# VHH binders against Jacalin-related lectin 10 (JAL10): the designs that were tried, part 26

Target 1, 292 residues: Jacalin-related lectin 10 (JAL10), of Arabidopsis thaliana (Mouse-ear cress) (q8gwi7)
Amino acid sequence: QKLDAIGGKGGKQWDDGADHDNVAKVYIRGGLEGIQYIKFDYVKDGKTIDASIHGVSGSGFTQTFEIDYQNSEYIVSVDGYYDKSGTMQALEFKTNLKTSEVIGYPKGTTKFSLGGVNGKMVIGFHGSAGKVLNSIGAYLTTAPPTKSQLVGGLTGGEPWDDGSNYDGVKKISVTYISTLIRSINVDYEKDGQVVTRYHGMKNGDTEEFVIDYPNEYLISVEGTYNILPDDNVLVIRSLIFKTSKGRISPTYGFVSGTKFVLESQGNAIVGFYGRDGGAFDAIGVYFSPIPS
Short names: E, the ipSAE of ESMFold2; O, the ipSAE of OpenDDE; V2, 0.75 times the mean of E and O plus 0.25 times the DockQ between their complexes.

## First folded at step 15 (VHH)

Design n4 (from r5 with P99V; framework vhh_8h63_2; at its last look DockQ between E and O 0.79; V2 from the best seeds 0.71)
Fold by OpenDDE, look of step 17:
Structure n4 (fold): chain B 292 residues (1-292), chain A 119 residues (1-119)
Amino acid sequence: as target 1 above (292 residues)
Amino acid sequence: ELQLVESGGGLVQAGGSLTVSCAASGFTVSSNWMGWSRQAPGKERELVAYIYTGGYTEYADTVKGRFTISRDNAKNTLYLQMNSLKPEDTAMYYCAREVRYGSTYERYWGQGTQVTVSG
């Protein structure tokens, strides 16, 4: 997705393209007359790519903004100011994790925001520049899924991971006994097909929680984990699921020990991972932006 | 031959106390996981208290501090002492024996005893 450039009409057009996986670093040289140049380091196939400067290198100071792309950080939006002459005066970058300082002098007459689309990340920039930066646009792509923390018994049982390569969750089958969760079976939607993944022990009471995908999304997994006294193992004791339509599942298992909530604002759960033994030891999820 | 027989239920006023019993046959109470569950009208059956073979007890949040699960080995009987009863405690109370292994699960219920708490 290409977002039109915002700013003045002056300068020569520049375009770094959209053939990148992320942005690693931003370079901005500011001055009293405006932003003199902007430069980006991009990421492609796990490697950083050095791009050209857009503008001129004059008297001023250079500030940098680093994006921790290796830890799933990405730019979500760019705010800025430009004046009536069409000169970019200041920029501020927002990632999914942090916000940069305002770089430059916010003395422009026009304030703008570039990006900020739910579920999208910036992977490239375009614009215009001459003696100063005149305009800036962006290329967007779908933001990648993020992995939650693992909750529960972190060392017991065997690890499993369904991954995040699903479009959504259609159904969860929970097997439980009086005091704990024994297993979950998840029906995923993937490219119009249903994929079922099984984890844990199947002997027990089983109940299903159906989700009306794609009209409804799983957005939250709550529960508790606690030691089984006789076995001295830490396991998931209860689970509750919540959907984007405000539906809440029954409480499965027995509420005991430490409470946890796995949720992310604006995101849906699209995958599970965890640890299984004689009981359901630990649970984690993958979050992906809900399509708008 | 395995049997669980609950008794002791009845009508009690709010704030009152009641003890329900579960007489077990065909197995030893002290050698098994035992629990009390209840089911109110229109609600799912819920575990309220349980005792492990080692004597460890745990309670649902709704009954903590008010209910006490215990057992008499000589009588092979499970008990639930209920204090400070509330109308929301009204339910059929069931005792259960549960045996669980890695791939095995067995649960036995009694027929239950009715507890009614008037407001």
Scores: ipSAE 0.731, ipTM 0.914, lowest interface PAE 0.7, mean pLDDT 94
Fold by ESMFold2, look of step 17:
Structure n4 (fold): chain B 292 residues (1-292), chain A 119 residues (1-119)
Amino acid sequence: as target 1 above (292 residues)
Amino acid sequence: ELQLVESGGGLVQAGGSLTVSCAASGFTVSSNWMGWSRQAPGKERELVAYIYTGGYTEYADTVKGRFTISRDNAKNTLYLQMNSLKPEDTAMYYCAREVRYGSTYERYWGQGTQVTVSG
């Protein structure tokens, strides 16, 4: 999807194209006269590729903004600020993980936002530039799922990873005893089929939490982890699930130790990963934008 | 055969104290994970206090600082000392044994003892 350039009139059109997997780095030079040039490093097949400088090249200090593309960071939107003379005066880049500083001098300008389309990321830019940057547009594509941090015992048990290539979660079965989680069993939907993954020990009290996918989405996993006294290992002690319809599961297990919350605004959980062995040691999730 | 027998329940005024006991037979309380759970009418049974084989204890937030779980190995008996009792502590109190043998898991309940907190 190509978003039309926004900003002032003037300059010569430029177009870095859309044949990229991500943006790696942004280079901007600006001053009192506005943004003098912009340059993007793109990613294609795991390799950084340099695009052209757009605007006036020169010596001096270049302001930069790096995107940690290897850890699933990507640009979601850009705020721009242009003045009545047609000069881009400031830019601010937003990713799924952070926001850049405002680069340049936005006073007395018209503000606009480029991108911010739910579930999309920027993979290319175009615009116009001459002595200054005049306008900027973007190419969008569907963003990949993002991976939460892993919580719980990070060294005990063995790792497992269901991946993120599922359409959604249909059911979670949790097996627990009085003070800890023993296992989870996850029913995913993939291409109209149920795919089941089981992690942990089967014995204990088992309860099901059914999600009415695709009318309802799993959006949050919360709980606690703590040392299990007799075993002296850090394990998941409790779990709570929440859905997009505001439904909340019972607390499975027993609240003890450090609280965690795995959720991301506007996203559903589409996969799990973690660690288990004699206990259910750790849990993490994959997020994907909720369809709209 | 395994048996858990609770006793010591009764009527107590709010702010008062009460100790309930659980006499065990067929196994040793100090060699097992043991707990006290309670069930009020129309409610699910909830864990109140827990003691591991090594003696470490855990408590539900609703009773922390007011209740104390302990055991007397000579009498093979588990205790729950309940102080600063509130009407919401009214419930049937159950002793439980939980065991894991490798991948297996077993739980044994007593018959319960009623605690009623008035006023």
Scores: ipSAE 0.630, ipTM 0.858, lowest interface PAE 1.3, mean pLDDT 90
ESMFold2, look of step 15: ipSAE 0.628; ipTM 0.866
ESMFold2 (binder alone), look of step 15: mean pLDDT 83; pTM 0.824
OpenDDE, look of step 15: ipSAE 0.668; ipTM 0.886
ESMFold2 (binder alone), look of step 17: mean pLDDT 83; pTM 0.821

Design n5 (from r5 with E106T; framework vhh_8h63_2; at its last look DockQ between E and O 0.68; V2 from the best seeds 0.66)
Fold by OpenDDE, look of step 15:
Structure n5 (fold): chain B 292 residues (1-292), chain A 119 residues (1-119)
Amino acid sequence: as target 1 above (292 residues)
Amino acid sequence: ELQLVESGGGLVQAGGSLTVSCAASGFTVSSNWMGWSRQAPGKERELVAYIYTGGYTEYADTVKGRFTISRDNAKNTLYLQMNSLKPEDTAMYYCAREPRYGSTYTRYWGQGTQVTVSG
């Protein structure tokens, strides 16, 4: 997706393209007359690519903004200010994890926002520049799924991982006994097909929580984990599921111990992972942006 | 043959106390996970108290601080001491031999004893 450049009409057109996997670093040289140049280091196939500067290097100072692309950080949006002459005066970068300082001088200028589309990340920039940066645009792509933390018993049992290569969750079947969760069966949607994954012991009471995908998304997994007496194992004791439509499942299992919430604003749960030692020792999820 | 026989239920005024008992036969109470559940009219049966083989106890939030589950090993009997009773505690109370971690057997229930709390 190409977002139109915002700013003035001056300068020559530049275009770094959209053939990148991420942005690694931003270089901005600012001065009293505006942003003199902008430069990006991109990521492609795990390697950084050094792009050209857009603008000119004059008297000023250079500020950098680093994106931890190796830890799934990516630019979500760029805010900026440009003056009546069409010169960029200041820029601010927002990632999924942090916000840069305002780089430049936001004085008497028009404010704009570039990007900020749910579930999207910036993978390239374009714009215009001459003696100063005049305009900036962006290329967007779908943000990759993110992995939640693993909660519960982190060392017991055997790990399992369904991955994140699903479009959504259609149904969760929870098997439980009086005091703990024994298993979940998850029906995933993938390319119009249902894929079922089974984890845990299947003996016990089983109840189903159905999600009306693609009209509804699983967005939250809550529950509790606690040491199981007699066995001295840390396991998931209860689970609750929530959807994008505000539906909340019953509480499965027994509320005991430490509460946890696996949720990410604007994202849906598209996969599960965990540890299984005869019951659910631990649980985690994959988040993916909800399509707009 | 397994058997659980609850007793001690009755009518009690709000704020009152009552102890229900569960006499077990065919298995040893102290060697099993035991629980008390209750079912009010029109509601699902809910676990209110649990005692593990090691003696550790857990309670539902609704009864925590008011109810106490215990056992007498010599009598092979499970107890539920209920204090500060409320009308919402009105229910049929059941004792059960509960499945353990990793076990495949099903819960075994008693016939229940009725507890009624008047407001």
Scores: ipSAE 0.667, ipTM 0.878, lowest interface PAE 0.9, mean pLDDT 94
Fold by ESMFold2, look of step 15:
Structure n5 (fold): chain B 292 residues (1-292), chain A 119 residues (1-119)
Amino acid sequence: as target 1 above (292 residues)
Amino acid sequence: ELQLVESGGGLVQAGGSLTVSCAASGFTVSSNWMGWSRQAPGKERELVAYIYTGGYTEYADTVKGRFTISRDNAKNTLYLQMNSLKPEDTAMYYCAREPRYGSTYTRYWGQGTQVTVSG
């Protein structure tokens, strides 16, 4: 999605395009006469792409703002400040993790916000510039899912990974015995259809936890893991699920050992990965932003 | 023929003690994961105590310090010693053979023995 440039009409149009995975770094040179130029380093296929300078490379001090794209940071919005002459006087960048300094001199200007659409990230910029930056616009895309750490037995069993390309979780069926988890069965929604994935052993007691997707989202997986003394194998011993409506499942299995919590503020769980062997060895999740 | 036969239940006053037994045939108790569970009227069955083949034990929090699971290999029998009994301990008590790690067999329940704790 292309957001139209906001600001003044002066200068020459520029467009970095939208063919990027993320923004790596912002360079801004401000002065008393306005933002003198702006430059963005983008990321494509794991490599930094140095885009063009937009504006003039005059005297002044360049401020920079790094985006830790390798650790799931991305720009969500930009606040801009322009004056009656159409000169961009200040900018402030906000990511999902932090906010930049206000670069430039915002006093006596018109403020606007670019982006800030829940679940979206900025992957490109466009605008107009001459001796100063006059206007700025953005390209948005859906923010990618992020992967939790894996908890439980990290060496036992065989790995599995459902991936993150699902719209949401509709049901989790948990099979357990008195002291541990045997398996999970997950019903995902994908493009209006149910996709089912099963991991682990079938023998035990099975209970279902139904989620009223899309009116309700799975947001948390909690539980415990501990060694099995006879087998010297670390496995998941208990699981608890929590939804966006505050619903909490029963505790499946048996609380024993090290506690874990897999959750991320503002995100739903949209996929699972883990390990299983003769039981359910380890679990991890994928997070994706909940729609606003 | 697999059999689990619980016995030793009965009426006990609050604060008293009782031992229930589970005699097994058709398999060896010490080679299996074994447990005691209980079911009070109108409630779900819940784990009480558990013993692994190597002798390690686990207990529900509600019975820790009061109940002890044990076994006698010569008699092929599982025991639950219940001390400091409370009216809330009133339930049918079942022993079970549980599937071990990697096992494909299903849990096998005994018939149960009634424990009633009066005030």
Scores: ipSAE 0.633, ipTM 0.859, lowest interface PAE 1.4, mean pLDDT 90
ESMFold2 (binder alone), look of step 15: mean pLDDT 83; pTM 0.833

Design n6 (from r5 with N32D; framework vhh_8h63_2; at its last look DockQ between E and O 0.72; V2 from the best seeds 0.72)
Fold by OpenDDE, look of step 17:
Structure n6 (fold): chain B 292 residues (1-292), chain A 119 residues (1-119)
Amino acid sequence: as target 1 above (292 residues)
Amino acid sequence: ELQLVESGGGLVQAGGSLTVSCAASGFTVSSDWMGWSRQAPGKERELVAYIYTGGYTEYADTVKGRFTISRDNAKNTLYLQMNSLKPEDTAMYYCAREPRYGSTYERYWGQGTQVTVSG
């Protein structure tokens, strides 16, 4: 997705393209006359690519903004100011994890925001520049899923991972006994097909929690984990699921021990991972932005 | 051959105390996980307390500090001492041999004993 450039009409057109996986670093040279140049380091196939400067290198100061792309950080939006002459005066970058300082001098007459589309990340820039940066646009792509923390018994049982390559969750079947969770079976939606994954011990009471995908999304997994004293193992003791429509599942299992919540604002759960053995030892999820 | 027989239920005033018992036969209560569950009218059956083979006990938040689960191995009997009873504690109380970690057998229930707490 290409977002039109915002700013003045002056300068020569520049275009770094959209053939990148991420942005690694931003370079901005600011001055009293406006932003003199902007430069980006991009990421492609796990390697950084050095791009050209857009603008001129004059007297001023250079500030940098680093994006921790190796830890799933990405640019979400760019805010800025430009004046009536069409000169970019200041820029501020927002990632999914942090916000940069305002770079430049926010003395422009026009404030703008570039990006900020739910579920999208910036992977390239375009615009215009001459003696100063005149305009800036962006290329967007779908933001990747993020992996939650693993909760529960982190060393027992066997690890499993369904991954995040699903469109959504359609149904969760929970098998439990009076004291603990034994297994979950998850029906995923993938390219219009249902894919079912099974994890854990199958003996016990089984109840289903159906989610009306794509009209409804699983957004939260809550529960408790605690040790079984006779067996000296840490396991998931209870689970609760919540959807984007405000539906809450029954409490499965027995509320005992440490409470946990796996949720991410604006995101849906699209995959599960965990550990299991004689019971459901640990649980984690993959988050993906809910389409707007 | 397995059997669980609850007793001791009755009518009690709010703030009162009551002890229900569960006599087991066909197995030893100390060799399994034992639990007390209750079911109020129009509600799902809920586990309120259980005791592990080693004697460790766990309680639902709604009864913590008020209820005590115990067992007499010599009598092969499970107990639930209920103090500071509330009207919301009114329910049929069931004892059960609970499935253990890794086990494949199903829970075995008693017939239950009615506990009614008047406000």
Scores: ipSAE 0.709, ipTM 0.898, lowest interface PAE 0.7, mean pLDDT 94
Fold by ESMFold2, fold request of step 16:
Structure n6 (fold): chain B 292 residues (1-292), chain A 119 residues (1-119)
Amino acid sequence: as target 1 above (292 residues)
Amino acid sequence: ELQLVESGGGLVQAGGSLTVSCAASGFTVSSDWMGWSRQAPGKERELVAYIYTGGYTEYADTVKGRFTISRDNAKNTLYLQMNSLKPEDTAMYYCAREPRYGSTYERYWGQGTQVTVSG
């Protein structure tokens, strides 16, 4: 999807195209007279591709903003600030993980936001530039699955990772005892087939939470974790699941300790990772945009 | 052969106190995680109080400050002291031995002792 350039009408049109997997680095030179130029390094098939400088260089300093594309960082939006003469005076880049500094001098300008569409990422830019940057537009694509933070015991047990290459979650079976979670068993859908992954200890009470995929999506995992004093390890003590239809599971286990919520607006949970040992020590998830 | 035998239940007036006991055989109460749970008519069984092998305890919010779990290792017996009893505490009370971190054995329930809180 190509978003039209926003800003002033001046300058010569430029277009880096959309044939990229991600943006790796932004080079931007701003000053009191406006954004002098912008340049993007793109990623294609694991390799950095240098695009052209857009604008002209002056006496200012080039600022850079790196995108950690190897760890699932990507640009979600750009805030721009242009003045009445059609000069881009400031820019601010936002990724799924962080926000750049505002580069340039936005006072007395018109602010706009480019992108910021749920579930989309920027893979290319276009715009117009002459002596300064005049306008900027973007190419969007569906963002890849992203990995949540890991919660619970970060050193106990052994790591496991189901990955994110599933269409969705169809069922979660939770095994628990009076004060903690022993295991989960997840039924995923992949290409019309059920794929089952099991993590933790088999002993305890088991209950199922069925999701009517693809008419319903798992969107949230909440719960608590706390130390087991006998073992001096943190484990998941309770879990609650929520779906896109507003359904909420029972609370499995026992609410104790630090609360956590794993959810992301506009996304479904499509994979799990975590740690297990003598129980269910830690949990994390993969998010993927819900189909529109 | 593992056994858990609860006793000490009965009828008690609201605001009163009661101690229930759980005599264990076939294992040592201090060597496993132990707990008291309760089940009221028409409701699911819920944890009341819990004690770990090292003596650390946890309580359900609904009983915290009113109930105390303890054990007597010489008598191999688990106790639940219940103070300031309310009609909503009326339930069958069960003791349980539960599997520790890394253990593969299953939970074992006693047969229960009825506590009824009137008025």
Scores: ipSAE 0.772, ipTM 0.926, lowest interface PAE 0.8, mean pLDDT 91
ESMFold2, look of step 15: ipSAE 0.724; ipTM 0.907
ESMFold2 (binder alone), look of step 15: mean pLDDT 82; pTM 0.819
OpenDDE, look of step 15: ipSAE 0.707; ipTM 0.899
ESMFold2, fold request of step 16: ipSAE 0.760, 0.741; ipTM 0.925, 0.917
ESMFold2 (binder alone), fold request of step 16: mean pLDDT 82, 82, 82; pTM 0.820, 0.818, 0.819
OpenDDE, fold request of step 16: ipSAE 0.663, 0.659, 0.688; ipTM 0.875, 0.872, 0.891
ESMFold2, look of step 17: ipSAE 0.723; ipTM 0.910
ESMFold2 (binder alone), look of step 17: mean pLDDT 82; pTM 0.815

## First folded at step 17 (VHH; framework vhh_8h63_2)

Design k1 (from n4 with R100Y Y101T; at its last look DockQ between E and O 0.51; V2 from the best seeds 0.57)
Fold by OpenDDE, look of step 17:
Structure k1 (fold): chain B 292 residues (1-292), chain A 119 residues (1-119)
Amino acid sequence: as target 1 above (292 residues)
Amino acid sequence: ELQLVESGGGLVQAGGSLTVSCAASGFTVSSNWMGWSRQAPGKERELVAYIYTGGYTEYADTVKGRFTISRDNAKNTLYLQMNSLKPEDTAMYYCAREVYTGSTYERYWGQGTQVTVSG
């Protein structure tokens, strides 16, 4: 997705393209006359790529903004300020994790926002520049899913991972006894097809929690984990699921021990991972932005 | 021939105490996993306390420190002593016996006894 450049109409056109996986670093040289130049380091196939400066390198100061792309950080939006002459005066970058300082001088200028589309990340920039930066646009792509922490028994049982390559969760089947969770079976939707993954022991009461995908999303997994004294194993003891429509599942299992909540604002759960054995030992999820 | 009969329920004021009993027939209480569950209006049934054959007990977080599960082997009876009762403890209380292995699972309930806590 290409977003049109915002700002003045002066300068020559520049375009770094959209053939990148992320942005690693932003360089901005500012001055009293405006932003002199902007430069980006991009990420492609796990490596950083240096791009050319857009503008001129004159007398001024250079500020940098680093994006921790290795830890799933990405640019979500760019706020800016330009004056009546069409000169970019200040920029501010927002990632999914942090916000940069305002770089430049924003006073007495026109404010704009570039990006900020739910579920999208910036992977490239374009614009215009001459003696100063005049305009800036962006290329967007779908933001990748993020992996939650694993909660529960972290050493017992065997690990499993459904991954995040699903469009959504349609149904969760929970098998449980009075004291603990035995298993979860998850129906995923992928490319219009239903994929079911089974994890844990299928001995106990089984109940289904259906999610009306794509009109409804699973957004939260809550529960408790505690040791089973007879077996001396730390396991998931209870689970509760919540949806984007405010529906809450019944409490499955036994509420005992340490409480946990797996939830990320603005995101849906699109995959599960965990550990299982004789009981359901541990649980984690993958988050993906809910499409707007 | 297996039977569970709960009794002892009633109306009690908040902060009060009450003991419910479960008389078992057809099996030995001390030789089985036993538990107390409750179901409030409009809510799902939830386990509040249980006792293993070895005597180990565990309690739901909502009742820890207030409820005590015990058994009298001679009477083949399960008990739930409830102290510091709260309105949210109002529910039908059920006695349960469970038998489960890696391949089988069975649960038996009594008819329940109503506990009502007034605020």
Scores: ipSAE 0.529, ipTM 0.825, lowest interface PAE 1.1, mean pLDDT 94
Fold by ESMFold2, look of step 17:
Structure k1 (fold): chain B 292 residues (1-292), chain A 119 residues (1-119)
Amino acid sequence: as target 1 above (292 residues)
Amino acid sequence: ELQLVESGGGLVQAGGSLTVSCAASGFTVSSNWMGWSRQAPGKERELVAYIYTGGYTEYADTVKGRFTISRDNAKNTLYLQMNSLKPEDTAMYYCAREVYTGSTYERYWGQGTQVTVSG
């Protein structure tokens, strides 16, 4: 998706294109006359691509803003500030993890926001520039799912991974005994179909937690893990689920040991991974931006 | 045959103490995971105390520091000592045996003994 450039009318058009996986670094050179140029390092197939400088050099020094693309950071939006003459005077970049300084002099200008579309990230830029940067536009794509840390027993049982290629979670069935979780069964939605994945042993007490997808999203998995006496193995002891509508499941299992919370602001859970054997050893999740 | 028979329930004043017991037959208490659960009217059954074969114990937060689970191997009997009793502790108390291996799970309940805490 291409967002039209915003700002002043002057300068010559430039276009870095959309054939990128992410942005690695932003270079901005400003001065008393406004932002003189902008340059982006992009990422494609694991390699950085140095794009052209857009604008010309003058008095001032270059500021940079790094995007930690290897750890799932990406640009969400850019605030821009342009004046009556059509000159971009300041920029501020926002990622899913941090916000840059305001680069330049925003006083007496018109502010705009580029991007900020829920669930989207910036993968390219275009705009216009001459002696200064005049306007800036962007290319958006769907932000990728991210993988949580794994919690619980990291050495017991065998690993499993449902992946993140699901639209959402419709139901979780939890099987437990007096002091520990034995299994989960997850009903995912994928392309209008229910896909069921089960992990662990099915003997025990089983309860269902139904989510009204797509009107409601799973957003949090909480619980506890502790050693299982007699076996001296770290396992998941309890689970509790929370939805976008503020619904909270009963506590399944038995609260014991170290508390964990797997949640990410603005994201839904769209997949699970973990470890299981005779017990339910460990759990992790995939997050994807809520589409709104 | 496998049997779990609870006894020792009764009416107790708030702040008082009571011991309930569970006589087991058909298996050895010390070789099994054992627990006490309770169920008040209109509520779900909840685990309050648990003891593993190695003797390690766990307690629900609501009873921790007030209740003690123990066992007597010679009598093949499980106990729950309840101190500082509150009206909220009023429930039917059930003894349970759990058999847990990697692929196997079985649970056996006793018939329960009523504990009523006044006032």
Scores: ipSAE 0.663, ipTM 0.881, lowest interface PAE 1.3, mean pLDDT 90
ESMFold2 (binder alone), look of step 17: mean pLDDT 83; pTM 0.814

